# VH-VL binders against UPF0178 protein Jann_2168, part 17

Target 1, 156 residues: UPF0178 protein Jann_2168, of Jannaschia sp. (q28qc7)
Amino acid sequence: MTDETRQGRLILIDGDACPVKEEIYTCAYRHKIPVRLVAASYLRHPDHPLITMVMAGDAFDAADDVIAEAAAPGTLVVTGDILLAERCLEAGSVVLNHKGGAYTANSIGAQVATRAIMADIRAGLDGQGIGGQKPFSKADRSAFSNALETALRRLK
Key: E = the ipSAE of ESMFold2; O = the ipSAE of OpenDDE; V2 = 0.75 times the mean of E and O plus 0.25 times the DockQ between their complexes.

## First folded at step 12 (VH-VL; framework fv_rovalpituzumab)

Design m01 (from k03 with heavy chain L104T Y105W; at its last look DockQ between E and O 0.52; V2 from the best seeds 0.00; counts 0 for: pae E 2.8 > 2)
Fold by ESMFold2, look of step 12:
Structure m01 (fold): chain C 156 residues (1-156), chain A 124 residues (1-124), chain B 107 residues (1-107)
Amino acid sequence: as target 1 above (156 residues)
Amino acid sequence: QVQLVQSGAEVKKPGASVKVSCKASGYTFTYYGMNWVRQAPGQGLEWMGWINTYTGRPTYADDFKGRVTMTTDTSTSTAYMELRSLRSDDTAVYYCAREGRGYTWGPNYYFDYWGQGTLVTVSS
Amino acid sequence: EIVMTQSPATLSVSPGERATLSCKASQSVSSNVVWYQQKPGQAPRLLIYGASTRAKGIPARFSGSGSGTEFTLTISSLQSEDFAVYYCQQYNNWPYTFGQGTKLEIK
């Protein structure tokens, strides 16, 4: 429903590897905002009028294209992908990462630069023995929920 | 439509060097680190090193330190890997591979897009 | 250096059935394991990271599990395109290392 995307509030979830879907659904129910869960293939989700599952298929970037094409003022996008975030910001969406950090047009380049410099520092130090991302904690989930709540209250 | 397109196959003699290119398109080149991985015939995958495309700083696997140089040209979105003092056991397919989450907590995570591979044959 | 050992070396399975591939680390790697698929003449393709998280665009029939030293890749309802070589990789400790591969063949 393109009209709802362009005229009303809408949450778009990059559903592949999203660890905070339940937090999004809970918040969406409170605000009565429709949610579009977008992924390459079917994902389990609540049977609820506010929640729509969109299967984009296995084509490369198909899910990203569905999200970016639906992005507009009044939409909120949840994604961990900086490049998708950039496209959605250009379309006028509010964009959050999975830990509740907001992407902004003014800061996306600085966010990348900071991460790149830190990657060099970590590579030089090696950190021998520990290299991967840690799983989400309770604190991470709470931070995301709070950020989502704040973002939705300001969504226009 | 992320693409990593590598230079063509090469045949070298022992003691020579080879420089493989990897041209990136469909994304912002300096947002993601670039890795090099090789695969000898009938063998598994071996990580050679990584270059930070934003800073230009490489990090090499111990087995390749002293023989490998990794560089970038950000104006053409191209990464390069040069392997010197070639031996017959350097015969392999050489891949470039992009880090999937960009710059993050560790120097290397997982590789989401791979080049098509460049066969380097070292024969006496 | 952490050694990743895959088993079996070759697994023969019929289309439509389930395949279970094993990967064992020589010491704990927490959940810092990835799985790749490689078809003949092609580059590897990312399937699973974080031991159990499906990469973007990967069909739901692929799933991963495990933590510590033992990890599995499960492919339910095998499709003809799933017959390939599968590699695990750990990224817990530098240098990051790959398993030697499991070839999944049609029975």
Scores: ipSAE 0.289, ipTM 0.683, lowest interface PAE 2.8, mean pLDDT 84
Fold by OpenDDE, look of step 12:
Structure m01 (fold): chain C 156 residues (1-156), chain A 124 residues (1-124), chain B 107 residues (1-107)
Amino acid sequence: as target 1 above (156 residues)
Amino acid sequence: QVQLVQSGAEVKKPGASVKVSCKASGYTFTYYGMNWVRQAPGQGLEWMGWINTYTGRPTYADDFKGRVTMTTDTSTSTAYMELRSLRSDDTAVYYCAREGRGYTWGPNYYFDYWGQGTLVTVSS
Amino acid sequence: EIVMTQSPATLSVSPGERATLSCKASQSVSSNVVWYQQKPGQAPRLLIYGASTRAKGIPARFSGSGSGTEFTLTISSLQSEDFAVYYCQQYNNWPYTFGQGTKLEIK
């Protein structure tokens, strides 16, 4: 894919189930960085010159493929999908999760290990209701905003 | 692209064993656990167990403990499920299914990719 | 084990109409419920996880709700390709357990 954005700064949002889109937009405005929202179907987004959306379609991996294809040095990807994160890291992108944690070549293995260990712990407790969705907290949002700010400053 | 390709259909006698394979591709094999689910003809889905592909630790449903063994070969990105002491009511389509994880706002578990299924027929 | 009970066993709905499928757990499973769609001769397909989160690539007409013991899958406007069997599953406790399924058929 020949995208002129690969030569410049770009924020790519995995739009499916992203809880921090507003924080991304706010930060993008301050830094004058374009944002590309990618999702299977149309999502409400600000009418702003810096904000664009790509509808990838209903194929299961369509959105991921679009994001991965756009991933390049100078881009920042926001996703909670470790598989997508891995693809984007390989392409040279900076990748943040929704809580402000960075996926890096050095850290991704440890993150996978932690998840694997947690799975075993859960299994060891005879599956007594361990884990589950927790509300996304204000602290999480703040942490993400701070991480995003730091990441964007580094992209300058 | 993520793919799970299972071994072909099997016909077994009662008392025999069957070993089904599930070859994964398109992703890092050890990043995601592998589940096994079976479905008898015209019936619903039944979870048999799963294996942590990173640690190699399996967890079995009680109904299958003692009769089932789940293993992996990380070098070939393949998961295996062996079911022993087969009986007629073990006749089913057996699926491998990758366990996806959503950990952004807490752990979530789901089977996001499935093999095509392996029919195992047990008949005298 | 936690028993997941789906209702109705068969649901007949016309194309373009709304379909509501229920899933009840014998005990609280928090929001740890997933919904699958299965068509004849095919493996199940993931629709919803965490009770209400739509999987990637799943059309917006599919939605999930509920917590504790009662869960609902809603298809806002049925398309021809939506007629299939739907399963709920809990992943709150071992072993994972499935509902018996709801067959969504054309009226």
Scores: ipSAE 0.361, ipTM 0.753, lowest interface PAE 1.1, mean pLDDT 90
ESMFold2 (binder alone), look of step 12: mean pLDDT 91; pTM 0.931

Design m02 (from k03 with heavy chain Y105W N108D; at its last fold request DockQ between E and O 0.51; V2 from the best seeds 0.00; counts 0 for: pae E 2.1 > 2)
Fold by ESMFold2, fold request of step 20:
Structure m02 (fold): chain C 156 residues (1-156), chain A 124 residues (1-124), chain B 107 residues (1-107)
Amino acid sequence: as target 1 above (156 residues)
Amino acid sequence: QVQLVQSGAEVKKPGASVKVSCKASGYTFTYYGMNWVRQAPGQGLEWMGWINTYTGRPTYADDFKGRVTMTTDTSTSTAYMELRSLRSDDTAVYYCAREGRGYLWGPDYYFDYWGQGTLVTVSS
Amino acid sequence: EIVMTQSPATLSVSPGERATLSCKASQSVSSNVVWYQQKPGQAPRLLIYGASTRAKGIPARFSGSGSGTEFTLTISSLQSEDFAVYYCQQYNNWPYTFGQGTKLEIK
């Protein structure tokens, strides 16, 4: 059955560890799309009619459960957590990571495979390895903003 | 609910080998790297290496090369660490630990979920 | 290998007070530092990664800061359950290395 109670687009932010909240808010204002900022506890956010802070509590994974329950066609989820991303994709959301990667349910397995193979290549190129990813950069922020704009224009 | 469940404690003599298992549940096993870390009694933590659970390729810390083998069985979502030629100073709790964020958005080699630990005692 | 040095080795603090734990890297690790909490008989628990980002379910009283070679973990308004050993770890280069730990105990 189609859930006809959904009336419009919605952005869901996994607020824990999200470095691009300002970019999301700016884009949401322009498109007039409501935003739910979900986290375990209070996070500072603009006092704006489009922005709602949802405090999920301090139970483990409570914020993820709130986001996944709200995920549906017409929603866009911003998260850096692949487990949450998988749940939201299965529910019909569009998912963006913090660096502007956009994912669908059909492609996520192949994309993980590519990245796993790249992890081996990186490990094999240097006996010391430069582990971890570089800090979040200005270029990453710009890439995210562009991807968000594109995703919102195509949402539902 | 991510869970890593390790095999039970072991007592070994010097020169023997031990193989510790780590069964993963609550996530897609091949999406995240698996690490092994040990802790001698009353001491800090020591990284032993990791295994790429998608490709099966391990990378070992230098102090353990030649003595350690890390493998996986993706059909049972289980990682294994075997340490050979045991010495008394290998007495420790051995942990498996999942790499944070997974291959898609990492890898970041901090550890977000840990097994309960397996005590290996090497005694004369 | 990159040496992570924690100070102090033991920190005695009263409940309700602030604790500040330090971690120094022997060379730059950018922001690739993580903090764990470990209670007796338990596995380490992830608190902070990326030097300053709280892991899921970690109370707001835990905060991290630093970049390069100097890092701190701050626990405001200590609770009785916060008394444990705290480890920093760098994940910038292999081998990934841990600090020797700071034991936080009730004064």
Scores: ipSAE 0.409, ipTM 0.748, lowest interface PAE 2.1, mean pLDDT 86
Fold by OpenDDE, fold request of step 20:
Structure m02 (fold): chain C 156 residues (1-156), chain A 124 residues (1-124), chain B 107 residues (1-107)
Amino acid sequence: as target 1 above (156 residues)
Amino acid sequence: QVQLVQSGAEVKKPGASVKVSCKASGYTFTYYGMNWVRQAPGQGLEWMGWINTYTGRPTYADDFKGRVTMTTDTSTSTAYMELRSLRSDDTAVYYCAREGRGYLWGPDYYFDYWGQGTLVTVSS
Amino acid sequence: EIVMTQSPATLSVSPGERATLSCKASQSVSSNVVWYQQKPGQAPRLLIYGASTRAKGIPARFSGSGSGTEFTLTISSLQSEDFAVYYCQQYNNWPYTFGQGTKLEIK
């Protein structure tokens, strides 16, 4: 795919299951950085020149493929999917999760390890509730916004 | 693209063992756990257990403890499920299924990719 | 183990109509419920997780709702390809458990 913004700054949103879209839009406006929302099907989004949406279709990984293909140096990707994050990092993107944590070449291994350990812990919770953490909080949103701001200042 | 390809159909005698393989491709194998689910003919789905592909630690459903062994070969991105002491009511299609993780308000755990299934028939 | 009970066992609905499938847990499973679709001779396909989150690639006509012990899968306008068996599953407690399934057939 060819894109006019390939050599420019661009925010790519994994739109399927993104809780921080509003924060992204707000920050994007301040920095005048275009945002590309990618999802399987249409999602409501602001009618703004900086905001575009790509509907990838109903193929399971279609949205991920679109994002990964658009990923490049100068792009920022927001996703909670470690597989997609890995692909985007390889392409040279900056990648943030929904809580403001950065996926990096140096950190992704540790993040995978942590997830694996937590899975084993969860597996040991026989007969107990194993179904989850706290809901996405205001603190999480704030943390993400701060991380996003920092990332965008560095994005070139 | 993510694919899970399982070994072919098996016909076994009661008391025998069967080992089903599930070869994964299109993703980093150790990033996702692997579940095993079976389905007897005309029946529903039954969870057998799962294995942490990163640590190699399996967790089995109580009904299968002592009779099932789940393993992985990370070098070939392959998961294995061995069921021993087979009996007629073990006749079923056996599925491997990758455990995906939700990240919206999670954690959520779901089986996002499935193998094509392996029919194991146990008969005298 | 947590028992997941689906109802009805069979649901007959005409194409274009709404289908509502129920799943009840024997104890609270919070929102930790998954819905799968299975067609004859095929492996199950993921539809909904977290009770109400549609999986990637799943058409918008599929939706899930509920929390605690009562859950619902809704297909707003049935398409021909939607006639299949649907399973709910909880992942709140070990072991994972499935409902017995609801067969959605053409009326």
Scores: ipSAE 0.512, ipTM 0.807, lowest interface PAE 0.8, mean pLDDT 92
ESMFold2, look of step 12: ipSAE 0.405; ipTM 0.745
ESMFold2 (binder alone), look of step 12: mean pLDDT 90; pTM 0.908
OpenDDE, look of step 12: ipSAE 0.469; ipTM 0.777
ESMFold2, fold request of step 20: ipSAE 0.388, 0.304; ipTM 0.742, 0.691
ESMFold2 (binder alone), fold request of step 20: mean pLDDT 90, 90, 90; pTM 0.905, 0.904, 0.903
OpenDDE, fold request of step 20: ipSAE 0.467, 0.443; ipTM 0.790, 0.774

Design m03 (from k03 with heavy chain L104V Y105W; at its last look DockQ between E and O 0.72; V2 from the best seeds 0.00; counts 0 for: pae E 2.8 > 2)
Fold by OpenDDE, look of step 12:
Structure m03 (fold): chain C 156 residues (1-156), chain A 124 residues (1-124), chain B 107 residues (1-107)
Amino acid sequence: as target 1 above (156 residues)
Amino acid sequence: QVQLVQSGAEVKKPGASVKVSCKASGYTFTYYGMNWVRQAPGQGLEWMGWINTYTGRPTYADDFKGRVTMTTDTSTSTAYMELRSLRSDDTAVYYCAREGRGYVWGPNYYFDYWGQGTLVTVSS
Amino acid sequence: EIVMTQSPATLSVSPGERATLSCKASQSVSSNVVWYQQKPGQAPRLLIYGASTRAKGIPARFSGSGSGTEFTLTISSLQSEDFAVYYCQQYNNWPYTFGQGTKLEIK
């Protein structure tokens, strides 16, 4: 797919289950970077020239395909999906998770290893009283905002 | 596209063993845990266990400990589930199911992709 | 093990109407509950995880709520393709356990 945004800066948001959309918009305004929100169905978003939305449809991987297709050098992708992150990295995008961590070819393996080990630890404890993912915190939001700012400055 | 393709239906005698395979494609196999869930005819879902595809460490439900073995072959991106000492009440459709969103972002212990299921019939 | 109890066993609802399915845990499972949809002859399909997060590709008419021991799956306006069996599952404690399922049928 030919997209003029491949030649410029663009923030791509995996809109499904994204807790940091407001932080993205705020930062995008400061840096004058366009944002493309991608989701299966319509999501409320600011009425702003820099903000656009793509409705990908109800297919399970439709949104991912749209994002991956748009991914290119100069783009920044925000997603919590490692599979999507891999696709976007291959395309040359900068990829951030919702907590401000960057997916990189060098870091993704270590991240997987750490989480895999933690999963074994949890299993070893018979999972008694050990919950799932903790709620997204204010600290997480701050960390993401800082990471986003840094990433966007690098894209200039 | 993520796909989980399981081996075909099996018919076994009581006391025999069955080994079901689940071939994964469309993603990095070792980034996501694999679960096994069975469903007896007309009944609900029963979690059997899971295997950490990165470390190779399995965790089994107590009801199956001693009778089940879960393994992986990373070179072929295939997960295996062997159930031994089969009895009639083991007759069920057996599913492999991938852990959601992989290992990287916190615990995601729900199942986002499923195999098509493998019917195992145990009858004398 | 944690027992997940779904109610009702069978729910008859007309197309276009709202459906509310309940799932109760024998002890607190925080928000670590997932909902699946299963149609005859098919594998379950992920709908909601983390009690209230809609999976990718799932229509907006599906929503989940609840925490602790009581959880609800709501379908705001039933479509013909929504008639199926729905299962809840907890992943807070080993072993993971499923509810017995709610059959959503056409009234």
Scores: ipSAE 0.402, ipTM 0.752, lowest interface PAE 0.9, mean pLDDT 90
Fold by ESMFold2, look of step 12:
Structure m03 (fold): chain C 156 residues (1-156), chain A 124 residues (1-124), chain B 107 residues (1-107)
Amino acid sequence: as target 1 above (156 residues)
Amino acid sequence: QVQLVQSGAEVKKPGASVKVSCKASGYTFTYYGMNWVRQAPGQGLEWMGWINTYTGRPTYADDFKGRVTMTTDTSTSTAYMELRSLRSDDTAVYYCAREGRGYVWGPNYYFDYWGQGTLVTVSS
Amino acid sequence: EIVMTQSPATLSVSPGERATLSCKASQSVSSNVVWYQQKPGQAPRLLIYGASTRAKGIPARFSGSGSGTEFTLTISSLQSEDFAVYYCQQYNNWPYTFGQGTKLEIK
């Protein structure tokens, strides 16, 4: 990888339900990496040369298609959607979830297997257990920011 | 594109059984749980249970335990729901519904994709 | 067993106006509430999850709010295609339970 190829990096944000946009922007400004914020409809964003808003329209999965078609080696995708994550990994992107979990093409199947088995165990033990998401904390933001830094330094 | 295609409508007599299929496409079948929900005519939605598509282990709602069997065939990406000992109040549209967001990204028990529904009519 | 109660049962509203639909849980469900839209002869469609997060492809005129036991779906500037039945569901505890539905109809 040369200096010229490192400056071709791109961050793609699945803008629907992303709680860490500000953390992404801050990191992008520091590293001078372009960001595309992709969503079905307009989202407020900074007026900055690095930040581009892409409105994909209201068709189901239109935003996913925009992101997955742009995904390539040297791109980093932030999404909470496993279907989109899998498409982007197959295209050669690094994918982070909103808490900074980084996946490569090799890891997603193993993580699915482990968590599918854990879902089964929870169903047997905690049929009345809590589903859904915990509130997004300040610690979650810090973990994401650190993971983003690490992932950007290792993009190929 | 994610799609869930269910088998066609059925007419059954009381005491019979029905088996509804749900063919999944456009995603990795074993990454997402599959739920079954029914809706009697003019009524609301009732959760029947779910099946872990990776392990094949079902979990049934109490109202259906003993009468329902949920299975999968991962080679064809198909989920099945069989309801036995049918009675007139089992007349309903039966839906398969995919657990949202998949196993990796967190516990998601709301349903993001639904089959088109299968009308089961139980009448003499 | 958590009971979800929707109100009103039927809401008559003119196109271009706003609708506010209510859902109340019999005990706290945190923010683990989802809203579905169902048009006649169709399967339910995911609108909002986590009480307030719009699902992919859902227009901005749909918004959700609430936590604990009281939840609201708001539809601003109603379009003709928005007249349907709306269901809330909790996913805090098994069994998952649905509200009985609110029918949104043209006035």
Scores: ipSAE 0.305, ipTM 0.721, lowest interface PAE 2.8, mean pLDDT 85
ESMFold2 (binder alone), look of step 12: mean pLDDT 92; pTM 0.927

## First folded at step 14 (VH-VL; framework fv_rovalpituzumab)

Design n01 (from m02 with heavy chain G100K; at its last fold request DockQ between E and O 0.44; V2 from the best seeds 0.43)
Fold by ESMFold2, fold request of step 20:
Structure n01 (fold): chain C 156 residues (1-156), chain A 124 residues (1-124), chain B 107 residues (1-107)
Amino acid sequence: as target 1 above (156 residues)
Amino acid sequence: QVQLVQSGAEVKKPGASVKVSCKASGYTFTYYGMNWVRQAPGQGLEWMGWINTYTGRPTYADDFKGRVTMTTDTSTSTAYMELRSLRSDDTAVYYCAREKRGYLWGPDYYFDYWGQGTLVTVSS
Amino acid sequence: EIVMTQSPATLSVSPGERATLSCKASQSVSSNVVWYQQKPGQAPRLLIYGASTRAKGIPARFSGSGSGTEFTLTISSLQSEDFAVYYCQQYNNWPYTFGQGTKLEIK
């Protein structure tokens, strides 16, 4: 796979809640893929020709609407929001979550169903004082970076 | 646009029950957990429990076990909370609240969308 | 259960100035703290989660920090709409508990 086969590719970042922006930028530089960082208001970002900041404004869900309207075949969307992920998948994008999970329109429903059942098990453990929340780890960053490389090499 | 619309205010006598509804729209209802939180007048917030909207299984805070029942109707995207054996100190605004990350990436048990609240007044 | 203690109970600050609100957990909650804003007669509004990450649509004047047992919400350049009650909540362990609130009022 070559950079020429990736002409017209675009990475869309749901920027308000993304912990892996630096990993995305690094990967985008290697592949020469433009990145659009979308958020309600300004976010610090590199001064680089590939990186564009889009401020969607303070209207509720305005950033999600900008991302979903830009989503198309040849785009890759990074988001931690299931609702936005569903919209982008329907538009033909590849979607990655912040931990490197890659989703298609055909797979997301089954994955949610499995996770909903696991949430019952977790709730039972939480009610007994077992289990807890974990912050975003270094292993999560590595998993994301690897998944992003794989997804971009296979993007249309 | 995500919305949670709750049923109207109610006035009850001690010993009665109340059932509050919460109708969700703008997202796939079964992808996110639904929580119930109450707030007595002039007081802070108290988590009551949640219901897994995919499985229909509720989990209740210890203070409410035995008095609360949480259910869903997935065909109408509606969650319900029933509180029985009401006492005057159950006077509060009752909120439904959606867990933000959903089952796919969470749950993490913080809430991005809240219903408008339902005032339940318990007086003799 | 983990007790979340907020201070001060009331904070009087002039518009355009900075407010600093504190939240202390009785045990470590890592970074699993969220901040809500609540105006009279309204539901709480999510501001900050993960101790420091702004929720969607939240202006940059809101910022959070902290880890472990001590957490801070800072509101720079206060606007008239920012005068409200602020709650912290931990989501590290069940039951998920809220602080008692800090009322931010016009000085």
Scores: ipSAE 0.490, ipTM 0.796, lowest interface PAE 1.6, mean pLDDT 87
Fold by OpenDDE, fold request of step 20:
Structure n01 (fold): chain C 156 residues (1-156), chain A 124 residues (1-124), chain B 107 residues (1-107)
Amino acid sequence: as target 1 above (156 residues)
Amino acid sequence: QVQLVQSGAEVKKPGASVKVSCKASGYTFTYYGMNWVRQAPGQGLEWMGWINTYTGRPTYADDFKGRVTMTTDTSTSTAYMELRSLRSDDTAVYYCAREKRGYLWGPDYYFDYWGQGTLVTVSS
Amino acid sequence: EIVMTQSPATLSVSPGERATLSCKASQSVSSNVVWYQQKPGQAPRLLIYGASTRAKGIPARFSGSGSGTEFTLTISSLQSEDFAVYYCQQYNNWPYTFGQGTKLEIK
C-alpha cells in the first residue's frame, strides 16, 4: 500500500474500538500530525484536513490488515489489540494502548505473562462474577493524553 | 492470518474415548486461551471448558469434569480435547475457539476465531 | 449457572427490514454478553461483545444493547447473508453459557 503520508508522521487509529479518539484528534491538531482513522465501516469523525478515514470493509481483520500495512517508522498506532500491536511494532511503529501504555517488543512478553496469571485467577472464581468491567475513567483518559503527548513529541 | 484447524470426523463406540486436535496458526499461540464448545445436531452451543495456553491450566464445565481433559502442545501450537466414556448424547460437532480479551470498557472475553468443527459420532 | 434465554425462537423478517433479537439472563451479567452468528455447516462468527461493542469486520447494521439481564441484538436492514442462527453468550460468571439461539429466516 502506497501512501503519501507514509514518509511523514502519521497517527493510525484502530477505530473499531477506540475510546480516546477525541483525545487523539486534539493532540494531533496541536502537533499538526495527520490522523488516519481505520475501521470496518464509516465512523463519524471531525471534518478536518488532518483527519482522514479508511473503511476497510466487512472482512474480519480487514481493519487490522489496513493498519498493519500502513504501519511504518514515523507512525503512531493506537490500539488495544496486542496482535495488531505486534504487527505494527514489527513494522517500526510506536504503539499505544488506550490507557497510555506503550506496546514494545520487550514489554509484550511481560504483559502476556501477567494476563495469563490473571486468567488463571479468574478461572478460579467459579460461580462468581468474573467480568470485572470497569468504566473507562477520566484518569485513564488523562493518562493516555499525557502518553500520547510524550509519544508525539518523540515521533520522528 | 489466524486459523484454527481441527482434526477430522470421528466415529466411536459408547464407552470409548475421543481426542480432538486444534492446530492454531497466524498468531502467538500462548497469548490467548482456547475454549472448547460443542453442538449436538440441531441444538445450540455448549461450553465445555477452556485452557490457559500459557500456563497449561484447564478449567472444565461441571458437566464434563472427570470425563474431559484439555491439553496443549506449545511446540506445535495445538490444543487437544479428550472426552472419555462417550455416550450417544456426546454426538456433536466440537469446536475449538480462541478467547480474546478486550479492554474497551473493562475486561471482555469473546471467541473471535473458531475451528471448522469436528464431528464426533457415538453409536453402537 | 446463568441461564440465557433468547426470544423469539424463530424470527421471520423480510430483506431490508429491521430485526430485533432478545436475550435475557437469569441474573445480572452486567454488560458481559457476546453475540454470535452461525450459518448452516459453519462455525459461529463473532458479532458483538461487551453487549454493545461491534467486533472488527462486522457491518455497521449490526448493533447490540443492554445491560444487567436484558440484551438486544439489532440488525437495522437485513441483508440476504444475515439469515442465520444467532446466539448470545454471557461471560460474567463461570461457566460460560449460551442462549438457545434465535433463527432468523426470510419472511
Scores: ipSAE 0.374, ipTM 0.788, lowest interface PAE 1.1, mean pLDDT 91
ESMFold2, look of step 14: ipSAE 0.468; ipTM 0.756
ESMFold2 (binder alone), look of step 14: mean pLDDT 90; pTM 0.910
OpenDDE, look of step 14: ipSAE 0.365; ipTM 0.790
ESMFold2, fold request of step 20: ipSAE 0.396, 0.340; ipTM 0.755, 0.719
ESMFold2 (binder alone), fold request of step 20: mean pLDDT 89, 90, 90; pTM 0.899, 0.896, 0.905
OpenDDE, fold request of step 20: ipSAE 0.023, 0.288; ipTM 0.571, 0.755

